VHH binders against Tyrosine-protein phosphatase non-receptor type 20 (PTPN20). Designs and how they scored, part 31

Target 1, 254 residues: Tyrosine-protein phosphatase non-receptor type 20 (PTPN20), of Homo sapiens (Human) (q4jdl3r159to412)
Amino acid sequence: IMQEFMALELKNLPGEFNSGNQPSNREKNRYRDILPYDSTRVPLGKSKDYINASYIRIVNCGEEYFYIATQGPLLSTIDDFWQMVLENNSNVIAMITREIEGGIIKCYHYWPISLKKPLELKHFRVFLENYQILQYFIIRMFQVVEKSTGTSHSVKQLQFTKWPDHGTPASADSFIKYIRYARKSHLTGPMVVHCSAGIGRTGVFLCVDVVFCAIVKNCSFNIMDIVAQMREQRSGMVQTKEQYHFCYDIVLEV
Below, E stands for the ipSAE of ESMFold2; O stands for the ipSAE of OpenDDE; V2 stands for 0.75 times the mean of E and O plus 0.25 times the DockQ between their complexes.

## First folded at step 21 (VHH; framework vhh_lunsekimig_d3)

Design M4 (from X6 with L30T H108Y; at its last look DockQ between E and O 0.14; V2 from the best seeds 0.00; counts 0 for: placed apart)
Fold by OpenDDE, look of step 21:
Structure M4 (fold): chain B 254 residues (1-254), chain A 122 residues (1-122)
Amino acid sequence: as target 1 above (254 residues)
Amino acid sequence: EVQLVESGGGVVQPGGSLRLSCAASGFTVTEYELYWYRQAAGIERELIASITDSGSTNYADSVKGRFTISRDNSENTMYLQMNSLRAEDTGLYYCVKGYRSYYDERWYLDHWGQGTLVTVSS
């Protein structure tokens, strides 16, 4: 397993990060070293504005799985984030981070804090319709209104809350349930998946989701191949050896 | 542009010595963690030596006591002095540059050289 992880380092191919490195876009990146490839970045609007997000397409057993991997929104990029979600007609957001971890903001609160008051953004209004706090993850249902058109979109957010700051979840079973619930909830567009940087925990989610789908369809899969495909589209996917190992551990639990 | 160019490989008898060089460009060798990897035929690549930005060195058990990793700041070059070479040291040796992530402050690999071949045979 660790040998495989080493081999995957070769898959971090030189890529073009011109958009992410533009002076006007630098402030839109949470981390300086985590950027989308120009070839796979998610363009916003007709002007193809920048957001630190990547399209991820994984092929396994003849089936294509479509995702958006992205960083946790900054205060200044919340509006861009929702624009991305709506423009891609995504109905599910998988959030694999807490807002604050280790005393550090890892993701800005991009949803309403209460059922009573919507989150007012420049181009969107986000309503929290309902939420459910479970032992390992939170389910939030949103109505997102585009102010320009008045159209409303239903979006489900699933936040996994038990991934430690360092390492991997203590309970593989809890994460399995989380991923399965997300897949079950998916209806339209690419599933939007994010953690803080959009590569580590996010990568694990994508990998395991594809594996679970393969198992359900009685298809073969190769974790190394799946992760390799991801890394070709977003650098550093499944960031650590521990995370990579965790992918295998999860599979053994199924 | 970051470049790593290895040299110094060749054929040597068991017990012999070689000195590998890694000429770096596009960055300063003292500011980054650097690594030597090797790959024998039919075997996965293995980390054999590392030097941190602070100058601390680490070695794999297989080469400890025989190999020495070092840097020359003036030449912006990293070296691997290999003594008491064995047949099992045969392989392609890679110089690798690390980077420290702003996300978790861990070091990751980001650039590989083309490699230099070391053959230990009688």
Scores: ipSAE 0.426, ipTM 0.746, lowest interface PAE 0.9, mean pLDDT 94
Fold by ESMFold2, look of step 21:
Structure M4 (fold): chain B 254 residues (1-254), chain A 122 residues (1-122)
Amino acid sequence: as target 1 above (254 residues)
Amino acid sequence: EVQLVESGGGVVQPGGSLRLSCAASGFTVTEYELYWYRQAAGIERELIASITDSGSTNYADSVKGRFTISRDNSENTMYLQMNSLRAEDTGLYYCVKGYRSYYDERWYLDHWGQGTLVTVSS
C-alpha cells in the first residue's frame, strides 16, 4: 500500500495554475498552495470567472462518476460557491469538515443559520427548509431561489462532523454510512465535495464512493488507479499515506 | 489588487492616545491573519500585535495592556488603539496581511502597507 502511495507521489503530472495565481484571484483561494489546474477548473458564468474548484471524472468498469472537488468557501466566495452549485445543477453538497477545528477556521458558514431567516446573496436567496442532526453528520435541506427569475432548486447538504483534527477516523463505519447516504441522495449534476482545502478528506470521499458503487455493480476496482485519475484533475487528491491506507481499510470492512 | 493604507499617525505627548487605521482593499480583513509591526530608527521591525482570522489576538510584552488590535468588517479596516503612549513607542507602524499555506500549516507575511509615523514627545 505504501509502495503504491509513493509511486503516486513520484508521478509528475503536467498542468498549470495560471488562473488561480492571477493577482485578481489569489484572495479567492483559502490556501496559497492549493489551486485547481487551469484545464479542469470549474468556470463561473459566460465569462468563465474563477473559483477554487475542479471537475473530477472517475472511470471504472465503463461507468463515469462526476464530482466537483472544491475548497471550503471563504466569506468572499460564498456567492461564487452557490453560483457554481446551481450552474452545474448539483443537488448534493458533501462537507467533510467542521467550520473550526483546533482553533483554526477550516470553512466559512455558507448556509442560512435558521429556518426563519434566509441567506441573502447577490443573485440568490437560500432557505433552510429542514435539518436533521445525526450522531456523525448533519443533513440540511435547502431551497435556493434565483432572484431574477423566481426559479428554485433543491440542494441537500451533508456535513460529516466526526473526522478527527489529525489523522483519519479510528472506525470506518460512520464514514461508510455517510458516503452511502450521500450517494443515495444524489439525483442531478456532479456531487459537490469539499473539506477545507478540497484535496485530502475530499479525495478519500471520492475514492470510497467509486469503490462502493463498483461493489454494488459487481465490478472490479483499483484504488491506485482511482486516486491516479483524481490527481490528474486536481493536484494532491488523497493527501497523506494515512488517508490512502484508510481507503483500503474501508474496503476490508465492507 | 491588494492594498493596505495606514493612517492616524502623528505627534502625541507621553501618556496620550492614538488610533491607527489600516484601510484594506482587494481582500476581506476577517479572512486573514493581520499584523501591526513597528520600526524605530536603526532597529529591526518588531511585531506589536496580531489578530487571527478567528479573532484571537496576541501582543508584544512591551505593549500588552496598552494597545488593542481590532477590525471592522463593514469598513474592511483594521485598527490599533494605542493608550498610555511612551517615548519608546515612537516609530513607523506598518499594517501587514498574512497568507495561508496548507502544506506548511502556517501563515506567512504577504503584503505590507507604507507605514504611518507615530512620534511620542513633548
Scores: ipSAE 0.668, ipTM 0.844, lowest interface PAE 1.1, mean pLDDT 91
ESMFold2 (binder alone), look of step 21: mean pLDDT 84; pTM 0.825

Design M5 (from X6 with E33Q; at its last look DockQ between E and O 0.93; V2 from the best seeds 0.84)
Fold by ESMFold2, look of step 21:
Structure M5 (fold): chain B 254 residues (1-254), chain A 122 residues (1-122)
Amino acid sequence: as target 1 above (254 residues)
Amino acid sequence: EVQLVESGGGVVQPGGSLRLSCAASGFTVLEYQLYWYRQAAGIERELIASITDSGSTNYADSVKGRFTISRDNSENTMYLQMNSLRAEDTGLYYCVKGYRSYYDERWHLDHWGQGTLVTVSS
């Protein structure tokens, strides 16, 4: 397994980060060194404005799986995040982080705090219609209304809350249930998946989701190939060898 | 464009107080680690105070208990309250914005202001 990970790390992936490195866009990145490739970045609106987000298409057994891998939103990019979700018709957001871990901010709180007061953004209102707190993840149902048109969209956010501060979950069972629920909830557009930087836990989620779909269809899969595809579309997907090993561990759990 | 503009410097007697301001544009102060650096004549710039994006503060030993770093998101401004000033506090005071690096897990210095002069003399 470790030899596979080393081979993935040694592969030289040609790609450019010009949009994310543009001075006007640098402060839109949570981390200066985690950037989307120019070729796969998610554009905003007709002017193709910048957000730190990448389209990911994974092919396995003749099926294509579509995602947007993105960073945890900054306070200054919350409007951009919701614009991205709506313009891509995504109905599922998978959040694989707590807002603060070990005293460090990992993601800004980008949704309404209560059922009574919507989140007022520049172009949108986000209403929290319903939520359910489960042992390992929180389900939130949103209605997002574009102010200029009155058009509304339903979005389900699924926040996994039990990823440890260090390493990977001791038991894969809770993460498996989370991923299955997210896939079952999917109706339209690419799944939007994020953690803090949008490469580590996000990469594990995408890999395992594809593997589960392959198992359900009684099709073959190759974890190294899946991760290689992801890394061609967003640099550094599945960050550590522990996370890579965890993808294999999850397969044995099912 | 990212800009940092210091103000509030001046001449003050030993034991006096000053409050420095750093007006920021092109970024949100709440999202970044911010710093105050000081440069006395003939000496390299030294870090005197910092505040993280989560609000944790750190101070050089030479100013602990006398200086307080803070920020105000509504004004997009960072402050340095300087009390019990001493002659050795004389110098140019710079505000600095950091950026976060994922792979080395550190904040690095990014943009610097032009500085505001503080002179502590009788």
Scores: ipSAE 0.722, ipTM 0.872, lowest interface PAE 0.8, mean pLDDT 91
Fold by OpenDDE, look of step 21:
Structure M5 (fold): chain B 254 residues (1-254), chain A 122 residues (1-122)
Amino acid sequence: as target 1 above (254 residues)
Amino acid sequence: EVQLVESGGGVVQPGGSLRLSCAASGFTVLEYQLYWYRQAAGIERELIASITDSGSTNYADSVKGRFTISRDNSENTMYLQMNSLRAEDTGLYYCVKGYRSYYDERWHLDHWGQGTLVTVSS
């Protein structure tokens, strides 16, 4: 397993980071050193505006799985984030981070604080319809209104809350349930998956989701191959050895 | 384009007060760790105050209790309230923007303003 991970690290990944490095886009990145490839970045609107997000397509056993991997929104990019979600007709957001971890902001609060007051953005109004706090993750149902058209979209957010700042979840079972619930909830568009940077925990989610789908379909899978595909589309996916190992550990639990 | 423009410097008597402003453009001040540095003549540049994206503040011992760093998101401006000024506070004061690195989990200095001169003299 570790040899595989090391081999993945040695691979030269194709792609350029020109869009993310443009002066006008630099401050839209949470981390200076985490950027989307130009070839896989998610363009916004007709003008193809920038967001630190990548399309991820994983092929396994003849089936394609489609995701958007992205960073946790900044205050200034919340509107962009929702634009992305709606433009791609995504009905599920998997959030694998807390807003604050270890005293550090990892993701800005991009949803309403209460059921009574919507989040008012420049182009969108986000309503919290209901939420459920479970032991390991939170379910939030949103009604997102595009102000320009008045069109409303239903979006489900699933926030996993028990991933430690460093390492991997103590309970593999909890994460398994989380991923399965997300997949079950998925209806349209690419599933939007984010953590803080959109590569570590996000990568683990994508990998394990594909694996679970493969198992359900009685298809073979190769974790190294899956992660390799991801890394070709977003640099650094499944960031640590521990995370990579965790992918294998989860598989053993199912 | 990121820009930082300091203002508010001037001449003040010992014991006096000044309020420095750092007008930011090209980024949202709330999202970044920001710093005040100062440089006295013949002395190395000194970090005197910082404010994190979460709002936590830190001060050098030399200014602790006298200086207050704050920010106004609506104005996209950072401030330094300086009270009980001393002669040794004389110097050029710089506003500095940080950026965050994922891999080293640290803030790094990114952009510097042009500075504003503070002179404390009797």
Scores: ipSAE 0.893, ipTM 0.938, lowest interface PAE 0.5, mean pLDDT 95
ESMFold2 (binder alone), look of step 21: mean pLDDT 84; pTM 0.831

Design M6 (from X6 with V29F; at its last look DockQ between E and O 0.89; V2 from the best seeds 0.00; counts 0 for: pae E 2.1 > 2)
Fold by OpenDDE, look of step 21:
Structure M6 (fold): chain B 254 residues (1-254), chain A 122 residues (1-122)
Amino acid sequence: as target 1 above (254 residues)
Amino acid sequence: EVQLVESGGGVVQPGGSLRLSCAASGFTFLEYELYWYRQAAGIERELIASITDSGSTNYADSVKGRFTISRDNSENTMYLQMNSLRAEDTGLYYCVKGYRSYYDERWHLDHWGQGTLVTVSS
């Protein structure tokens, strides 16, 4: 497993990060050193505006799995984030981070703080219809209204809350349930998956989701191959050896 | 374009007070860690105060207890209240913006203002 992980370093292709490095886009990145490839970045609107997000397409056993991997929104990019979600007709958001971890803001609160008051954005209005706090993750149901058209979209957010700042979840079972629930909830568009940077925990989610789908379909899978595909589309996916190992550990639990 | 414009510098007697301001634009102010640096003649730039995006502050020993860093996110302005000024506080004071690195989990220095001159002299 460790040898595989080391070999994956070679799969970090020298991609172009021109869009993310443009002066006008620099402040739209949570981390200066985490950028989307130009070739896989998610363009916004007709003008192809910038968001730190990548299309991720994983092929396994003849089936393609489609995701958007993205960073946790900044205050300034919340509107962009919802634009992305709606433009791609995504009905599920998997959030694998808390807003604050270790005293550090990892993701801005991009949803309403109450059922009574919507989040008012420039182009969108986000309503929290209901939520459920479970032991390991939170389910939130949103109605997102596009102000220009008045069109409403239903979006489900699933926030995993028990991934430590460093390391991997103590309960593999809890994460398994989380991923399965996300997949079950998925209806349209690419699943939007984010943590803080959109590469570590996000990568693990994508990998394990594909693996679970493969198992259900009685298809073969190769974790190294899956992660390699991801890294070709977003640099640094599945960031640490522990995370990579965790992918294997989870598989052993199912 | 990121801009940091310092103001409030001037000449003050020892024991006096000054309040520096840093007007920021071109980025989401509240999301960034900010710093005050100073540079005395013939000496390397010195970090004297920092304030995180969450409002936590840190000070160099040389200014601790005398200087107070603060920020007004609504005005995109950072301040440095300087009390009990000393001759050794003389220098050019810089407002600095940070950026966050994922891999080293640290803030790094990004943009510098032009500085404002503080002269403490009897």
Scores: ipSAE 0.815, ipTM 0.924, lowest interface PAE 0.5, mean pLDDT 95
Fold by ESMFold2, look of step 21:
Parts: structure tokens; C-alpha cells; sequence
Structure M6 (fold): chain B 254 residues (1-254), chain A 122 residues (1-122)
């Protein structure tokens, strides 16, 4: 397993980060050194504006799984984040972080605080219709109304709250249930998955989701190949050897 | 795009007080760590005080108990209250904005203001 991770770390991937490195876009990145490849970045609108987000397509056993991997939104990128979700017709957002961890802000609160007051964006209003707090994740149901047309879109956000500040969860069971619920909730568009930087916990989520789908279909899978595919489309997916090992640990639970 | 504009410098007698301001624009102020640096003639720039995006503060030993850094996120402004000023506090005071690096989990210096001069007369 560790030889596999080392091989992935040593691979030289020929990709460019010109969009994310443009001076006008530097403040749109939560971390200066975590950037989407130009070739797979998610464009915004007709002008193809910048957001720190990557399309991820994973192929296993002839099946295709489609995601958007993205950073936790900044205050200045909340509008862009919702625009991305809606332009891609995504109905599921998987958030694998708390807003603050270990005293450090990991993600800005990008949704309406209460049932009474919507989040007012440039082109949208986001209403919190209801929420449910479970043992290991929070379910939030949003209705997003486009101001110009009155068209309404339903989005379910699933926030996993039990990832430890450091390392990986001691029990894979809670994370397994979270991922399965997210897959069951999926109806349209790519799943939008984020943590703080959009590469570590996000990478684990994507890998495990593909593995679960393979197991359900009685298909083979290769975790190294899955992670290699992700890394070609967003640099550094599955950040640490502990996270990589956790992907294998989850297989043993199933 | 990013601008940091210091003000409030001037000439003051030893034991006096000044309040420096840094007006910020071109970035989302509340998401960033901010710093005051000081440069006396012929000396390397030195960190005087810092304030994190969550409001935690740190000070150089030479100014602890005399200087107070603060921020007002609603006005996009950082402040440095300087009390009990000494001749050695004379220098050009810079407002500095940080950025976050993921892999080393540290803030790094990004943009510098042009500075405001503080002169403590003898």
C-alpha cells in the first residue's frame, strides 16, 4: 500500500495552473498552493470565470462517476460557488469539514443561517427549508431561486462533522453511512464535494464512493488506479498516506 | 487590486501615544491575517504585531504591554494603538497582508503598504 502511495507521489503530472495563478484570481484561492489544472477547471458562465474547482471523472468497470472537487468557499467566492452548483445542475453538496477546526477557519459559512432569512446573492436567493442533525452529519435542504426567472432548484447539503482535526476517523462506519446517503441522494449533475482545500478528505470520499458502487455491482476495483485518475484531474487528491490507507480500511469494513 | 493604506503617523514626544490605521481594499479582509512591521533607518524590517483572521494577537517583546493591534472587519481596517512611545520606536510602520499555504500550514507575507512614519522626538 505504501509503495503505491509513494509511486503516486513521485509521478510527474504535466499540467498547468495558469488560471489559478493569474493575479486577479489569486484571492479566489483559499490556499495559494492548491489550484485546479487549467484543462479540468470548472468554468463559470459564458466568460468562463475562475473558481477553485475541478471536474473529476472516474472510470471503473466501464462505469463513469462524475464529480466536482472544490475548496471550501471563501466569503468572496460564495456567489461563484452557488453559480457553479446551479450551472452544473448539481443537487448534492458533500461538505467534509467543520467551519472551524482546531481554531482555524477551514470553510466560510456559505448557506443561510436560519429558516427565516434567505442568503441574498447577486443572482440568487438561497432558502434553508429544513435541516436535520444526525450523529455524524447534518442534512440541509435548500431551495435556490434565480432572481431573474423565479425558477427554483433543490439542493441537498450533507455536512460530515466527525472527521478529526488530524488524521482519519477511527471508525470507518460513520463515513461509510455518510457516503452511501450522499449517493442515494444524488439525482442530477456531478456531486459537488469539498473539504477545506478540496483534495484530501474530498479525495477519500470520491475513491470510497466509486469502490462502494463497484462492490454493489460485483465489479473489480483498484484503489491505486482510482486515485491516479483523480490526481490527473486535480493535483494532490488523497493528500496523505494515512488517508490512502483509510481507503483500504473502508474496503475491509464492507 | 490589493491596497493597504496606512495613516496616523507623526511626530510625538517620548511617553506619548499614536494610533495607526490601515485601510484595506481589493480582497476579503476578514479572511486574512494582518501584520504591522517597523523599519528604523539602516535596520531590517521587524514584526511588531500580528492579528489572525479569528482575532488572536501576537506582539514583539519590545512592544508588549505598550502596543495593541486590533481590526474592524466591518470597516476593513486594522489599527495599532501605540502608548508609552520611546525613541527606539521611531521608524516607518507598514501594514502587511498574509496568505495561507496549505502544505506548510503557515501564513506568509503577501502585500505591503507604503508605510506611515512615526518619529519619537528625544
Amino acid sequence: as target 1 above (254 residues)
Amino acid sequence: EVQLVESGGGVVQPGGSLRLSCAASGFTFLEYELYWYRQAAGIERELIASITDSGSTNYADSVKGRFTISRDNSENTMYLQMNSLRAEDTGLYYCVKGYRSYYDERWHLDHWGQGTLVTVSS
Scores: ipSAE 0.397, ipTM 0.724, lowest interface PAE 2.1, mean pLDDT 90
ESMFold2 (binder alone), look of step 21: mean pLDDT 82; pTM 0.807

## First folded at step 22 (VHH; framework vhh_lunsekimig_d3)

Design J1 (from X6 with V29I; at its last look DockQ between E and O 0.90; V2 from the best seeds 0.82)
Fold by OpenDDE, look of step 23:
Structure J1 (fold): chain B 254 residues (1-254), chain A 122 residues (1-122)
Amino acid sequence: as target 1 above (254 residues)
Amino acid sequence: EVQLVESGGGVVQPGGSLRLSCAASGFTILEYELYWYRQAAGIERELIASITDSGSTNYADSVKGRFTISRDNSENTMYLQMNSLRAEDTGLYYCVKGYRSYYDERWHLDHWGQGTLVTVSS
């Protein structure tokens, strides 16, 4: 397993980071050193504006799985985030981070704080219709209204709350249930998956989701191959050896 | 484009007070760690105050208890309230923007303002 991980790190990844490094886009990145490839970045609108997000397509056993991997929104990029979600007709957001971890802001809340008051953005209004706090993750149901058209979109957010700042979840079972619930909830568009940087925990989610789907379909899978595909499309996916190992551990639990 | 413009410097007597401003543009100050540096004549630049994106503040021992760093998000402006000024506080004061690195989990200095001169003299 560790040899596989090291082999993955030695691979020369294709792609350029020109868009993310443009002066006008630099401040839209949560981290200076986490950028999307130009070839896989998610363009916004007709002008193809910038957001730190990547299309991720994983092929396994003849089936293609389609995701958006992205960073946790900044305050200034919340509107862009929702634009991305709606433009891609995504009905599920998997959030694998808390807003604050270890005293550090990891993600700005991009949803309403209460059922009574919507989140007012420049181009969108987000309503919280209902929420459920479970032991290891939170379910939020949103109605997102595009102000220009008045069109409303239903979006489900699933926030996993038990991934520690460093390392991996103590309970593999909890994360398994989380991923399965997300997949079950998915209806349209690519699933939007984010943590803080959109590469570590996000990568684990994508990998394990594909594996679970493969198992359900009685298809073979190769974790190294899956992660390799991800890293070709977003640098650093499944960031640490512990996270990589965790992917294998989860599979053993199923 | 990121810009930082300092203002508020001037001549003040010992024991006096000044309030420096750093007007930021091209980025949202709330999202970044910001710093005040100063440079006295013939001396290297000194970090004197910082404010994190979460609002935590830190001060050099030389200014602790006398200086206060703050920010106004609505104005996208950072401030340095300087009280009980001393002759040794004389120098050019810089506003500095940081950026966050994921891999080393640290803030790094990114952009510097042009500075504003503070002179404490009797």
Scores: ipSAE 0.903, ipTM 0.944, lowest interface PAE 0.5, mean pLDDT 95
Fold by ESMFold2, look of step 22:
Structure J1 (fold): chain B 254 residues (1-254), chain A 122 residues (1-122)
Amino acid sequence: as target 1 above (254 residues)
Amino acid sequence: EVQLVESGGGVVQPGGSLRLSCAASGFTILEYELYWYRQAAGIERELIASITDSGSTNYADSVKGRFTISRDNSENTMYLQMNSLRAEDTGLYYCVKGYRSYYDERWHLDHWGQGTLVTVSS
């Protein structure tokens, strides 16, 4: 398994990061060194404006699984994040981080804090309709209203809250249940998946989702191939060898 | 474009006080680690104070207890309150913005202001 991970680390992947490196876009990145490839970045609006996000298409057994892998939003990119979600017609956001871990900010609180007061954005208003706190994740139901048209869009956010500060979850079962619920909740558009940088925990989520779908359909899968596909579309997906090993550990649990 | 504009410097007597301001544009100060550096003539720039994106502060031993760093996110402005000023505090004071690096897990210096001069003399 470790030799596979090292082979993935050594692979030369051609690609450019010009959009994310533009001076006007640098402050839109949570981390200066985590950037989307120009070829797969998610554009905003007709001007193809910048957000740190990548389209990911994973093919396995003739099936295509479509995601957006993105960083945890910054305060200054909250509007861009919601614009991305709505322009891509996504109804599921999977958040695999707490806002603060070990005293370090990992992601800004980009949703309405309470049921009483909506989040006011430039072009949208986001209402928290209800929420449910489960053992390992929080379910939030949002209604997003476009101000100019009054059109309403439903988005379900699923925040996994038990990923440890270091390493991987001790129990794969809770993470599997989380992913299964996210897949079951999916109706439209790519699933939007993020952690802090949008490559580590996010990469594990995507890999495991594809593997689980393959198992349910009684078709084959190759974890190395799945990770290789992801890395072609967003640099560094599945950050550590421990995370890579965890993808294999999940197979044994199912 | 990122800009940092310092103000509030001037001439003050020993024991006096000054309040420096750093007006920021082109980025949101809440999201970044910010710094005050000072430079006396012929000496390398030294870190005086910092404030993290979470609001935690740190001070050089030479100013601890006398200087206070703060920020006003609604004005996108950072401040340095300087009390009990000494001749050794004379210098050009810079505000600095950091950037965050994922793989080395550190903040690095990014943009510098032009500085504001503080002169402590009798």
Scores: ipSAE 0.746, ipTM 0.879, lowest interface PAE 0.7, mean pLDDT 91
ESMFold2 (binder alone), look of step 22: mean pLDDT 83; pTM 0.820
OpenDDE, look of step 22: ipSAE 0.902; ipTM 0.944
ESMFold2, look of step 23: ipSAE 0.677; ipTM 0.845
ESMFold2 (binder alone), look of step 23: mean pLDDT 83; pTM 0.827

